# Ledger of designs, part 7: VHH binders against Type II methyltransferase M.MthZI (mthZIM)

Target 1, 355 residues: Type II methyltransferase M.MthZI (mthZIM), of Methanothermobacter thermautotrophicus (Methanobacterium thermoformicicum) (p29568)
Amino acid sequence: MKTTHRIYFKNSADMNELKDKSINLVVTSPPYPMVEIWDRLFSELNPKIEETLIDEEDGLRSYNLMHEELEKVWHEVDRVTAPGGVVIINIGDATRKIGKKFQLYPNHVRTIDFFFDRGYQVLPFIIWRKQSNKPTKFMGSGMLPPNAYVTHEHEYILIFRKEGPRQFKTEEERKLRRESAYFWEERNQWFSDVWTDLTGVSQRLNHKNLRKRAAAYPFELAYRLINMYSIMGDWVLDPFLGTGTTMIAAACAGRNSIGYELDHNFKDLIESRINETLKLSNEIVMRRINDHIEFIREKNGKYYSENYKFKVTTRQEQDIRLYYPRTYKKIKNNEFEFFYQEVNPKKERQSKLNI

## First folded at step 1 (VHH)

Design e3 (framework vhh_8ghr_2)
Fold by ESMFold2-Fast, scan of step 1:
Structure e3 (fold): chain B 355 residues (1-355), chain A 122 residues (1-122)
Amino acid sequence: as target 1 above (355 residues)
Amino acid sequence: EVQLVESGGGLVQPGGSLRLSCAASGFTISSDYYIGWVRRAPGKGEELVARISGYGGSTSYADSVKGRFTISADISKNTAYLQMNSLRVEDTAVYYCARESWYGSGYAMDYWGQGTLVTVSS
C-alpha cells in the first residue's frame, strides 16, 4: 500500500492544481472571522478589513468582508469535491466587543448558508466542546443580571455532502469499503453529535503559543473524521493546512492528501512532524486494537476478525484491515509517498505489555 | 467535561513515602490516552516525572525518579496513582496529573488537574 501527499504553498482561493470533482473528503479548520488572532491575516488578504475593523469599528462589515475571503476558498472546494464527497469544516463562532458593542459573530451560520445555497445536504453535525478543566473567564458583568453573558465554549464540526450518498459500484470498491470499517465501539463514540474528549494542549500552563494552530486542530479530530467519512485510498483535501495535521492524519489512516498553506515557514515543520509521526505511527493503530480487545473481553462478541482472529461485535467488522505508515519518500519538495505495514496485533501487543 | 482531580499530597520527611491519586471524569482511562505526572518546583520549570498508558500498562519515568517512583492505573476505578518512595528535599513541588493524547507530532498533554503540593522537609 502507498499514499501520495502534496503541499501547495499558495492561497487556496485558487486551487488550479486540482481537477474538478477529484476530491473525496475535505477536512479543514479555516482562520475564524472576528477572532482577534486572525485579524492580521484577513487584513493582509483584504486591506479594507483593517480599515473597517480598527478605524471604523464596524463589526458587521468586517465580519462580511472576512467571510467573503473564506468564500473564495469554498467556491474552489465546491468545484473540486466529487459527487458523494463530504466537506467537513471545523469552525468557531466569535464573541467580541467592537467599539461599544459586544456580540457573537455566528461564523457557523454563514458557513452553513454557503453550502446549503449550493445544494449540499447538511448532515447532522458535531458540537465540539474543548473547554478547559475549569472556566477562567466571565463574559459581561459578574454575578449581577441582566448584563452577564454565557461563556462560549464550543466549536462546530460542520458536515456537508455533495449531491447524495456515495455509491460503490465495483466489487473492489466494496471490498475496500469493508476493509476501511471502524469498530462497533468506535462507531458509538465517534458518531455522537457532541464531542467533549478532544481539546488543545497545555491548557493549564498556556505554553501553546508557538504552535497554536496545531493545538487548536488536534490530530485525533482529523483522524476520526477521515475514518468516518472516507475509505482507504481516498483523496483528502485541507485548504488551510497549517502545520500539516490533516495530511499526517490522512497518512496514518491510509488516505492520500493535498494541502494548501500560505506560510512557507510551515514546510520544515510539516516534514519534521512526518518524521516524528513515523517513529510512533504503530502506536496509533495499536491503541485502537488494544482498546478493542479490552472492550470485547467484557462483551461476548459473536464474530471473528478474518484478518486478526480476535472477536468483533458485528459481521461488518470482520474485514477490517489496519495499516500504519512505516516509511516515506520525498518525491519532490512538495510531494511525499508513504509506504505501509499491516499491523500484527498479537506480536505488537505482547511487546508493549512487557517492559 | 474532562476533569482530573489529584489527592494525596502533603508534608513528608526525607526518606518517607506518599501516594498520589488522580481521579478522571469525563473520559475513560483506556488505550487512547497516557496519564502523566508533571511536577513544578518553586522557581523551576516543569518536569514529566512518570506516565502510564491504559493500553497494556506501559510506563516510563524521568531519570531523577526511576527506581523510587511507581505509576499505576486502576481502569475499573478510572484512577491513576503515583507511589513515591525514598523522597528527597528536591522532590518538593506541585504535582499535576495530566492526560496525554496523540497529536501526530507525538504525545501532548491536553487536560491538567489542579495540582497537589508535596513538601519534603524535616
Scores: ipSAE 0.000, ipTM 0.133, lowest interface PAE 19.2, mean pLDDT 81

Design e4 (framework vhh_8ghr_2)
Fold by ESMFold2-Fast, scan of step 1:
Structure e4 (fold): chain B 355 residues (1-355), chain A 121 residues (1-121)
Amino acid sequence: as target 1 above (355 residues)
Amino acid sequence: EVQLVESGGGLVQPGGSLRLSCAASGFTFSYEYWIGWVRRAPGKGEELVARISSSGDYTSYADSVKGRFTISADISKNTAYLQMNSLRVEDTAVYYCAKYGTSDYRGFDYWGQGTLVTVSS
C-alpha cells in the first residue's frame, strides 16, 4: 500500500489543481471569523475588513466580509466533493466587543446555512468541549445580574454529506470498506455527539519566523474523523492545512491527502512533522490494538479476527486490517508518497528503534 | 492540575545502577496516554530514551539505552519507573518525566521538573 500527499501553498479559494467530484472527505478547521488572532489574515485577503473593524459600528459588516472570504473556499469544496462525500468543519463561534456592543458571532450558523443552501444533508454533529478552555476570566458584570455573560467553552465539528449515502458498487470497494472498519468500542467512543477527552494543544513553533499560538487542531481529532468518514485509499482534503495535522492523520490512517496553506513558512515545519510522525506511526496503530486487547479482555467477544488472533465484538470487525507508514519518499517539492507495513501485534510488542 | 514529579537521581559509578520514579497526580492512569523519559546533557539536545503505554504492555527505547534501561509503570501507585543498569559516563544528564495523551501523539504535553543523573568515578 502507498498513499500520495500534496501541499499547495496558495489561497484555497482557487483549487484548480483538483478536478470536480474528486474528493471523498474534507476535514478542516478554518481561521475563525471575528476571533482577533485572525484579523490580520482576513484583512490581507480583503482590505475592506480592516476598515470595518476600525468603524465601531461595523461588527456585523466585518463578520459578513470574513465569511464571504471563507465561502469562496466552501464553493471550491462543494465543486471538488464527490457524491456521497462528507465535509467536516471544526469551527468555533467568537465572542467580541466592537465599539460599545458585545456579542457572540455565530460562525457555526453561517457555515451550516452555506451547506444547507447547497443541498447538503447536515448530519448529527459533535460539540467539542476543550478541557484547556477552563474559564479564568469573567465577562460582563462579574457577580451582578443581568449583565454577566456565560463562558464560551466549546467548538463545533460540523458534518455535511453530499447528495446522500456513499455507494460501494465494486467487490474491491466493499472489501476495502470492510478492511477500513473500526472496533466496536471505538465506534461507541467516537460517535458520541460530545467530545470532552481531547484538549487543545499550544503550538510551540521553534522554527524561525513562526509565532506561538494557543489554539490547536489535535491529531487525534483529525484521525478519528478520517477513520469515521472515509475508507483506506480515499482522498482527504484540508483547504486550511496549517501545520499539517490533517495530512499527517490521513497518512497514519492509510488515506491520501491534499492540503492548501496560504503561509509558505509552514513548509519546513510540515516536513519536520512528517519525519517525527514516522518514529511514532507504529505506536498509533499499536495503541488502537492495545486499547482493543484491554477492552476485549473484560468483554466476551463473539467473533474472531484471523488476521490478528484476537476476539472482536461484531462480525464486521473480523476483516479489520491496520497499517502504519514505515517509510516515505519526497517525489516533488510539494508531493510525498508513504509506504506501509501491516501491523503484526506479536512483532510490534517487542522493543525496537522507534524512539 | 496535572503534575509529574521525578525522584531517584544522583551520583553513581560507571557500571552502576539507578532507578528513577515519576509520580503522577491530577490524572488517573489509563490506556489513553503514554509516559516517557527524556534526557538533556550539557551542550546536547533533548533525547527521548524510553516510553511506556499506561497499561504497561508496550515499551520503546532509544538505541543508546536499549538492553540497559527498562521502563515500567505501576497503575495502582500512579507511578512510572526507569531502571537504569550498566550506566556509562555518556548517560550523565537531567532526566525528565513526560506524558502525552490522545490529543497529541507526537509530543509530550506535560513535563516534570527533571532529576540529575551523574555517572562518574
Scores: ipSAE 0.000, ipTM 0.174, lowest interface PAE 17.1, mean pLDDT 81

Design e5 (framework vhh_8ghr_2)
Fold by ESMFold2-Fast, scan of step 1:
Structure e5 (fold): chain B 355 residues (1-355), chain A 122 residues (1-122)
Amino acid sequence: as target 1 above (355 residues)
Amino acid sequence: EVQLVESGGGLVQPGGSLRLSCAASGFTFDSYSYIGWVRRAPGKGEELVARIYSSGGSTSYADSVKGRFTISADISKNTAYLQMNSLRVEDTAVYYCARHPGYWEGDYFDYWGQGTLVTVSS
């Protein structure tokens, strides 16, 4: 097994490298309109934004102009997404005072409106509650009503589907779908509409380097969504690639990927992250297997995986196949191929030491 | 570098107790790995006596120590423990802390401590 990964260092408002209807899954976290760290990026895309924010102090006009820039990308996302494909956007709303006015800027609403207006089905989406510490600073008048403001502690993982449920027309496609299944206990955890376990500290990624490099968009979030909404060999797109989290998660899940990133300076960081992740990629799938074995030991599952010689909860889990990227090859400056090792107890098992 | 450092061990009377500690560095405990205690006595091969899923999951024990030994892990301190009760002369051995790569991969270990001697006198 092999997967291909391409990075284009350009504005994703133009994705001419991609054919219409060629992408199965989009997973992305765009720059958030009205969140101050992104002001410069948006102003560089449209200089009028700096004028409305700083000179005119017009928060609503700034919000609208920032979303107009994102919507250029969403038009391209719509063009390239295949029928039955899913678009997943992790986005936070912004609370901000511009001039004399404090308010929330509801980025998730504008994003929903765009895809809903384009005929997408809005699927039940996920509230990602970031782990909160007790606030050290309060917004508004603190303990005094009515001018105190609620803290904002969550983001939205919005899920849109194009044209209805994906069809699997060939036996080859149906087989690959079965092999791409997740464990029953993973399904029960991942398909909650509230995620509280994926913040700065993730219990599934206990590795300091992976957690630090994931920053605001954690590896585990992308990894779950890719396993939930695609099958092995699918093409995953991230039009706001940044440090490469979606690409790396796709590679770890046996999916191909394409990423777009404006800043060429991320190239070396992405390659560094690939090298660090390959040292840990075996641990990712073995964590899944060992978690499953611990779970099933008490459950006494009634079905059996012939492929891995362990019990499972459901018939659908019997055909699961698990791979991890062992090596990669840089075939062009912007293109990588990952090569895989399948988990195989017969090949991995070693004799007991008798010394 | 990956290191496992044992502490504890020593001389104890039959029926006594000892607590061994294994401090890990260079890797973090997680749900993937197992930490095991392996002993080697004169004239015997290595025997896995206890193993724990490092995230505080399932434990397993050799029949020879079941009910007498308890393995535990403190994830925040990155340290595993072996509480040994009702010690017998036949428990005399060098005890090694070892990282086990995974349950289904069999019984081999990828990293070992230097060992700590436990002597149970007559």
Scores: ipSAE 0.000, ipTM 0.333, lowest interface PAE 11.9, mean pLDDT 82

Design e6 (framework vhh_8ghr_2)
Fold by ESMFold2-Fast, scan of step 1:
Structure e6 (fold): chain B 355 residues (1-355), chain A 122 residues (1-122)
Amino acid sequence: as target 1 above (355 residues)
Amino acid sequence: EVQLVESGGGLVQPGGSLRLSCAASGFTFSRSYDIGWVRRAPGKGEELVARISPYSGSTSYADSVKGRFTISADISKNTAYLQMNSLRVEDTAVYYCARLDSYYTEGGLDYWGQGTLVTVSS
């Protein structure tokens, strides 16, 4: 098993490197309209935005112009997404005072409207409430009604499907689909419409700098979504790649990827993250296996994995195969190939004795 | 923090006996875990010599030690033991206590101790 990963350092409003209907899954987190850290980026894309924000103090027009820039990318996403493909966009709404008016700018609504208008099915989506500090900053007039405002504590993981359910017409495709299955207990955790478990001590330690360098979502979020909405060997696209989280998660899940990023300075950081991830890639898969074994101890598993010689909850889990990237080759400055090892739970555990 | 601490190793004459102890901390002996004793001698690979499921009382032994070694566990003390009788020069090895996943039929070591040396010589 081999996967290919390409990075294009250019504006994803033009993805001419990609053929129509070639992508099975899009997982991305764009710059958020009306969130102040992104003002410079949007103004560089369209100078009218700076004029509207600073000279006119017109929040609604600024919001519309910023979304028009994102929609250039969404038009390309629509072109390249295959029938049965899924588009997943993590996006937060913005609360902001411009001129005299404080309001919420509902980025998720504008994003939903775009894909709904294009004929996509909006699937049940996920509210991601970051597991972190309780709100300590009050908005509006403190303790006095009615001019106090509720705190904004969540983002949206929007999920859109093109044309209908993906079809698996060959026995080879159906076999690969079965091998790409997740455990019953993973399904029960991942397919909740509220995620509250993806913020740890590291988030709080970086709290003072979170807004200034609020990059993409965490690895675990991308890793879950890729396992939920694609099969091994699929092509995953991230038009706002940043530090490479989606690409690295795709590689860890046995999927190919393509990323677009405006800032070429991220190249060295992405390569560093690849090297760090390869050292830990076996541990990612072993964590899934160890979590499964701990779960199944208390559960009366009815089925058996012949491949891994452990019990599973459902018949569909019997064919699960788990791989981790062992090595990679840099084929070009912007292209990487990963090579895989299938996990052997017995061998990996026994190797600990020889440290 | 899962810890396994071995004790009881030492020098013994051929035909003698030793009892090794393994004190476990950071987890309780449950139906989910087996406890095993693994040894490593110079020029030989690792050998699982004895295994016990503490709550069922089920035990298994390598052919090389069957009839001479006895594994036991005290659930109240969270401690496992290896009673070694009729020791031979070829039993000379470092002995490790290990936690094993009860759902794996062969191998499946998930935690191990630092080991205790057993030397059998005249």
Scores: ipSAE 0.000, ipTM 0.130, lowest interface PAE 20.6, mean pLDDT 82

Design e7 (framework vhh_8ghr_2)
Fold by ESMFold2-Fast, scan of step 1:
Structure e7 (fold): chain B 355 residues (1-355), chain A 122 residues (1-122)
Amino acid sequence: as target 1 above (355 residues)
Amino acid sequence: EVQLVESGGGLVQPGGSLRLSCAASGFTFSGYYSIGWVRRAPGKGEELVARITSSGGDTSYADSVKGRFTISADISKNTAYLQMNSLRVEDTAVYYCAKEYSSGWPYYFDYWGQGTLVTVSS
C-alpha cells in the first residue's frame, strides 16, 4: 500500500487545488480567536483587527472579525467535504481582558453555530482536559469573593458530520471498512466524551518567522480521531497544518492527506518530523498490538483474528489489518508518497522457540 | 534506533554463577513489552530460557533452567538481568536479550541483541 501527502503553503481561505466533495475527514486545530499569540496572524489576514484590538471597548468586534477570517476557511471546508464526511475541529475558548472587561470568548459556540447553520449534524463532541505541570494561575481577586474567576482547563474537539452517515455501497468498500476497525478496548477509551489522558504539546520554534503555539494538539489526538472517523485510503485535510501533526498521523494510519499552512518556514520542520516519525512508526502499531494482547489475556476474547493469530472481543475486530509506513519518497517539493508494511506476527526465529 | 546490548558473559566452572545484563536504548522499557533471554548452543536450535513483563512482574522459565535462573528488570535503568546459578556444562551457549513483539503472544521477538557467550567448563 501507498499514501499521498501534499502541502500547500498558502491561505486555506482558498483551496482551489481541491475538488468539491473530495475530502473524507477534516482534522484541524485553527488559530484561536482572542488568544493573544494569534493576534498578529489575524491582523495580517485583516488589518482592521489590529485597529479593533487597541480599542478597549471593542473586544466583541475583534472576536467577530477573527471568526469571519476562520469562516472563509470553513466555507472551503464545507465545499470540499464529501457527503458522509466528518469535520473535526479542536478549539479552545479564550479568556481575555480588553480594557476594563474580562470575559471568556466562546470560540467553540461560534464554530458550532457555523456548521449547524449549514446543515451539519453536530455529533457528541469531546472535552479535552489538557495535562499540565504548570501551576494554576489565579484570575481575579485571588481568595476574595466574588470577583475571582474559574480557571479554564479544557478545549473542545468538535465533531460535525455532513448530510448523514457515510454509505458503503460496494463489498470492496465494506471490506476496507472492516480492515480499518479499532479494537474493542480502544473504542471504550476513544469514544468517551472526556479525554484526560493526553498532554498538550508546546513547541519551541527557533526560527524568527515561525509562529509560536502555546499548546498544540498532540500526535495521539490526531491519530485517534483519524482512526475513529475515516477508513484506510481516505483523504484527510488539515487547513491549518502547522508542524504537520495531522499529516504525520494520517500517514501512520494509512490515510492520504492534504495540508495548508500559511507560513512556508514550517516546511523544514515538517520534513524533520516525517523522518523522526518513520523511526517510530513500527513502535506505534506495535504498541496497539501489545496493548491488545495484554488486554485480551485478561478478558478471554470470544473471537479470533486469522490475520494476527490472536483472540479479539468482537466479530468485527477479526478483519483488522495494521500497517505502518516503512519508507517515503519526496515526489515534489510539496508532495510525499509513503510505502507500507503490514505488521508481521511471524517474527524471525519464533518457530524455533519453545518452553 | 532500538538497541539491546548484552554483557556479563564469560567462562565459569560447573556449579558457578553468572549475571547477564541487557541494556536497552532507543525505547523505554515499559509494561508494554516483554524482554526474553534466548540461548543458542553449538549445533542446537534456539531456546527461550526466561521472559519477564514489566507491568505485572510476570516471569516464566524453561523447564531446563527453572529453579536455577532468575530474570529481573530495573525499569529506572532500562535494563533486564538474568541471574544464572548452579551452572551446568549444557548451559554453554550464546545468550541473547530480545524484545518480544507481543507480551501476550507466544515468543515473537522483533529486536535482538548481538549475544554474549557463556562457557561452562572445567
Scores: ipSAE 0.000, ipTM 0.129, lowest interface PAE 21.0, mean pLDDT 80

Design e8 (framework vhh_8ghr_2)
Fold by ESMFold2-Fast, scan of step 1:
Structure e8 (fold): chain B 355 residues (1-355), chain A 122 residues (1-122)
Amino acid sequence: as target 1 above (355 residues)
Amino acid sequence: EVQLVESGGGLVQPGGSLRLSCAASGFTVSDSYTIGWVRRAPGKGEELVARIYPGSGYTSYADSVKGRFTISADISKNTAYLQMNSLRVEDTAVYYCARTKYGYDSWGFDYWGQGTLVTVSS
């Protein structure tokens, strides 16, 4: 098994490197309109935005112009997404006072409208409530009604499907689909419409400018979504790649990927992250297996995995195969190939930490 | 609420040793969590100096500290440690304990301690 990963350091409003209908899954978190840290990026894309932020009586024109910049990218996403493909956008709404008007800017609504108007099916989506070790910040007039405002604690993982359900026309495709299955207990956890078990990256040291310019979501968020909405060997796209989380998660899940990132300064960081992740890549898969073994001990599963010599809850889980990237090769300055090893649960389960 | 509390920093002479501790609460140090130590010196970027995956016993170190620093975890005390030997002036930094459930590099850490200052000077 081999996967290919390409990074383009350019504006994803033009993805001419990609053929029409070539992408199976998009997983991304764009810069959020009206969130102040993104003002510079949006103003560099369209200088009228900077003017509007200074002179506007309220933020509506800035909001519209910022979404028009994102929609250039969404037009390209629409072009490259294959029939049956899924587009997943993690996006937060913004609260902000411009001029005399404080309000929420509903970024998720504008994003839904774009894909809905293009004939996409809006699938049941996920509310991601970030855990935090920071104190709660109160918005508005504190304890005094009525000018106190609810705290903004969640983001939306929006899920759109192009044309209709994906079809698997060959026996090879159907076999690969079965091998790409997830465990019953993973389905129970992942397909909840509320995620409360994953922290955001906002708790990290915030004096790092590169990280502040990348939309912050954890590896596990991308890893879950990739496993939920693609099969091994699929092509995953992130038009706002940032620190490389989607690419690394795709590699760890046995999927190919393509990323776009405006800031060339992320290049060395992404390569460093690849090297770091490879040292621990088997731990990702072993965590899934250890979690399954613990779960099934309590559940008393009815079916059996011949591949891994453990019980499973359903027939569909019997054909699961889990791989981790063992090595990679840099083919070009912007292109990597990953090479895989299938997990050996018996060997790994007998390994113990000496503490 | 997840909390990480560092201790053990201070002033030390070049060639000396310090042991940093990271006490975890709100979660159990287990094979589902990676614990790392990240440092930041004035005017420099972040550097992941060491990490441990407690479930497998896997550890990794930055080249700058390999052979001098040792990371460990005590599951019964829910605490991670960084043993720093043969300290150099260039090791002077604020040291942060950080964790992640599913990330495996410094950009995957989702909870951070407040940091502890280590000064190596005569």
Scores: ipSAE 0.011, ipTM 0.417, lowest interface PAE 9.4, mean pLDDT 84

Design e9 (framework vhh_8ghr_2)
Fold by ESMFold2-Fast, scan of step 1:
Structure e9 (fold): chain B 355 residues (1-355), chain A 122 residues (1-122)
Amino acid sequence: as target 1 above (355 residues)
Amino acid sequence: EVQLVESGGGLVQPGGSLRLSCAASGFTFETSYAIGWVRRAPGKGEELVARISGSYGSTSYADSVKGRFTISADISKNTAYLQMNSLRVEDTAVYYCARYFDSSGYQEFDYWGQGTLVTVSS
């Protein structure tokens, strides 16, 4: 098994490297309109934005212009997404005072409207609740009604499907789909429409668990979504790649990827993260297996994994195959190939010293 | 207005200890932000050596420094620390304090300090 990963350091408003209807899954988090750190990026894309923000103090006009820039990318996303393909966009709304006016800028609504207007099915989506931002509690008039403002503690993981459910027409595709299945208990955890467990919050400090994890956030977010909405060997696109989280998660899940990033300076950071993640990739898969073995222990299940011989809850789990990237090769300055090893639970459990 | 300012670098003998500080301004450590220490040495790429995140101080470390380096944060001082023990010549590098910012919907390095040089030699 081998996966290919390409990075293009250019504006994803033009993805001419990609053919129409060639992508089965998009997982991305764009720069958020009206979040101040992104003002310069948007203003470099369209200088009118700086004028409307600073000189005119027109928040609504600024919001609209920023979304017009993102929508150039969404038009490309629509072009390259195959029928049955899924587009997943993690996006937060912004609260901001421009001139005299404080308000929320509802980025998720504008994003939903774009895909809904283009005929996509909006699937039940996920609210990702982050840790409380203590400094923003009691905004406005604090404890005195009615001018106090609620804190904004969540983002949206929006899920759009093109045309309808993906079809698996060949026996090879159906087999690969079965091999790409997740465990029953993972399904019950991952398919909740509220995620609260990915912000690193714990009841007590447990630094030892982090030694066994690749970056759990947002790596785990991308990793879950890729496992939920694609099969092994699929091509995953991230038009706002940043430090490479989607690409690294795709590699860990046995999927190919393509990323776009404006800032070439992220290249060295991405390569560093690849090297760090490879050291932990077997632990990611083994943690899934060990968590499953503990879950199924003493449970009255009658099915067994065909490949690994442990008990499973359902027949659909019997064909699961789990791989981890063992090595990678840099093919070109912007292209990587990952080479895989299928997990051997008995060998891995005996070989791994966990402290 | 977000700034990260490193201090504590210098010359130290092999086997010695050094503590780096990263003073943060423009945000607080009690949010969903994470702070990391990234080093760069001649002939090597950038390496994330340690990370701390959240109000609970969840930490992670590169294999090259596990058991020797400890990252911590003082929420009241808004300062992160990297305690470096049992230093080796190969730990010689410029150490950068960097913030992961999650308002963009993912953890990305969005602010960097200017770096502080750590030299381990006799």
Scores: ipSAE 0.000, ipTM 0.125, lowest interface PAE 19.1, mean pLDDT 81

Design f1 (framework vhh_7n9e_1)
Fold by ESMFold2-Fast, scan of step 1:
Structure f1 (fold): chain B 355 residues (1-355), chain A 120 residues (1-120)
Amino acid sequence: as target 1 above (355 residues)
Amino acid sequence: DVQLVESGGGLVQAGGSLRLSCAASGFTFSSYDMYWGRQAPGKGREWVSGISWSGGSTAYASSVKGRFTISRDNAKNTLYLQMNNLKPEDTALYYCAAGEYYSDYWGDYWGQGTQVTVSS
């Protein structure tokens, strides 16, 4: 098994490298309109934005212009997404004071409206409540009504589907779908509409980097979504690649990926993360297996996996196959190929790695 | 390793002027919007002024508009606040901040502050 990963350091408002209807899954976390850390990026994309920022009367104009920049990307996302394909956007709303006006800028609403107006089905989406160790003070007038404000503690994982359910027309596609299944207990954890178990990632990284991704989602978030909404061998697109989380999660899940990133300063960090991921990729799959074995001992599963010689809860789990990337090759300056090992639960469970 | 060091505060009479400075280090100063805020005794932090990463856009709280001027020197990694026609109600500890600003929260980076006291 082999997966291919390509990175284009350019504006994803133009993804001419990709054919129409060629992508089955988009997983991304864009720069958030009205979150200060992204002001420079948006202003470089459209200089009119800097004029409207920090003007006490222009907050709504800033918001609209920033979303117009994102919508150039969403038009490309729509073009490349195949029928039955899924678009997943992790996005936070922004709280910001411009002049005297403090308000929430509802980024998720404008994002929903874009895809809904273009005929996408909005699937039940996920509220991600991040845990943060950073102290947050009360917003507004503290204990004094009515000018005190609720703390904004969540982001949205918006899920859109194009045209309707994906069809699997060949027996090979149906077999690969079965092999890409998740465990019953993973399904019960992952398909909740509220995620409270994932901590947000702090980006106190290289100061040479011109942007700090405040909204960077963790590996586990991307890994779950890729396993939930694609099959092995699918192409996963992230038009706002940033530090490479979607690409790395796709590689760990046996999916190909394509990423776009405007900021060249992320290149070295992404390559470093590829190297670190290979050292840990077998542990990710082994944690899934160890968790399953502990779960099924207590549950008394009714079905059996011939592939791995353990019990499972449902018939659909019998054909699960788990792979991890063992090695990679840099094919071009911006293109990587990963090569896989199928897990051997008996041998790998004897690993001395207890994480 | 991000550091913000405010200076230039002191005791002044009403109607006087002060110029505050904020020396920034440990991050790419020219890539961040910068802010001045203040905290008076027994009160929460109040936003005073903001300036865009380029210096091309500025904003002010209504209480200081027309009296205070924010500026920056990206070559020197320094933020300034020129305060004119000071009033007793301007008495506060003044902080500079980089990044997100949420009312009573300055984001990840803010300094020790510099005390401004305006006598009657």
Scores: ipSAE 0.000, ipTM 0.166, lowest interface PAE 19.5, mean pLDDT 82

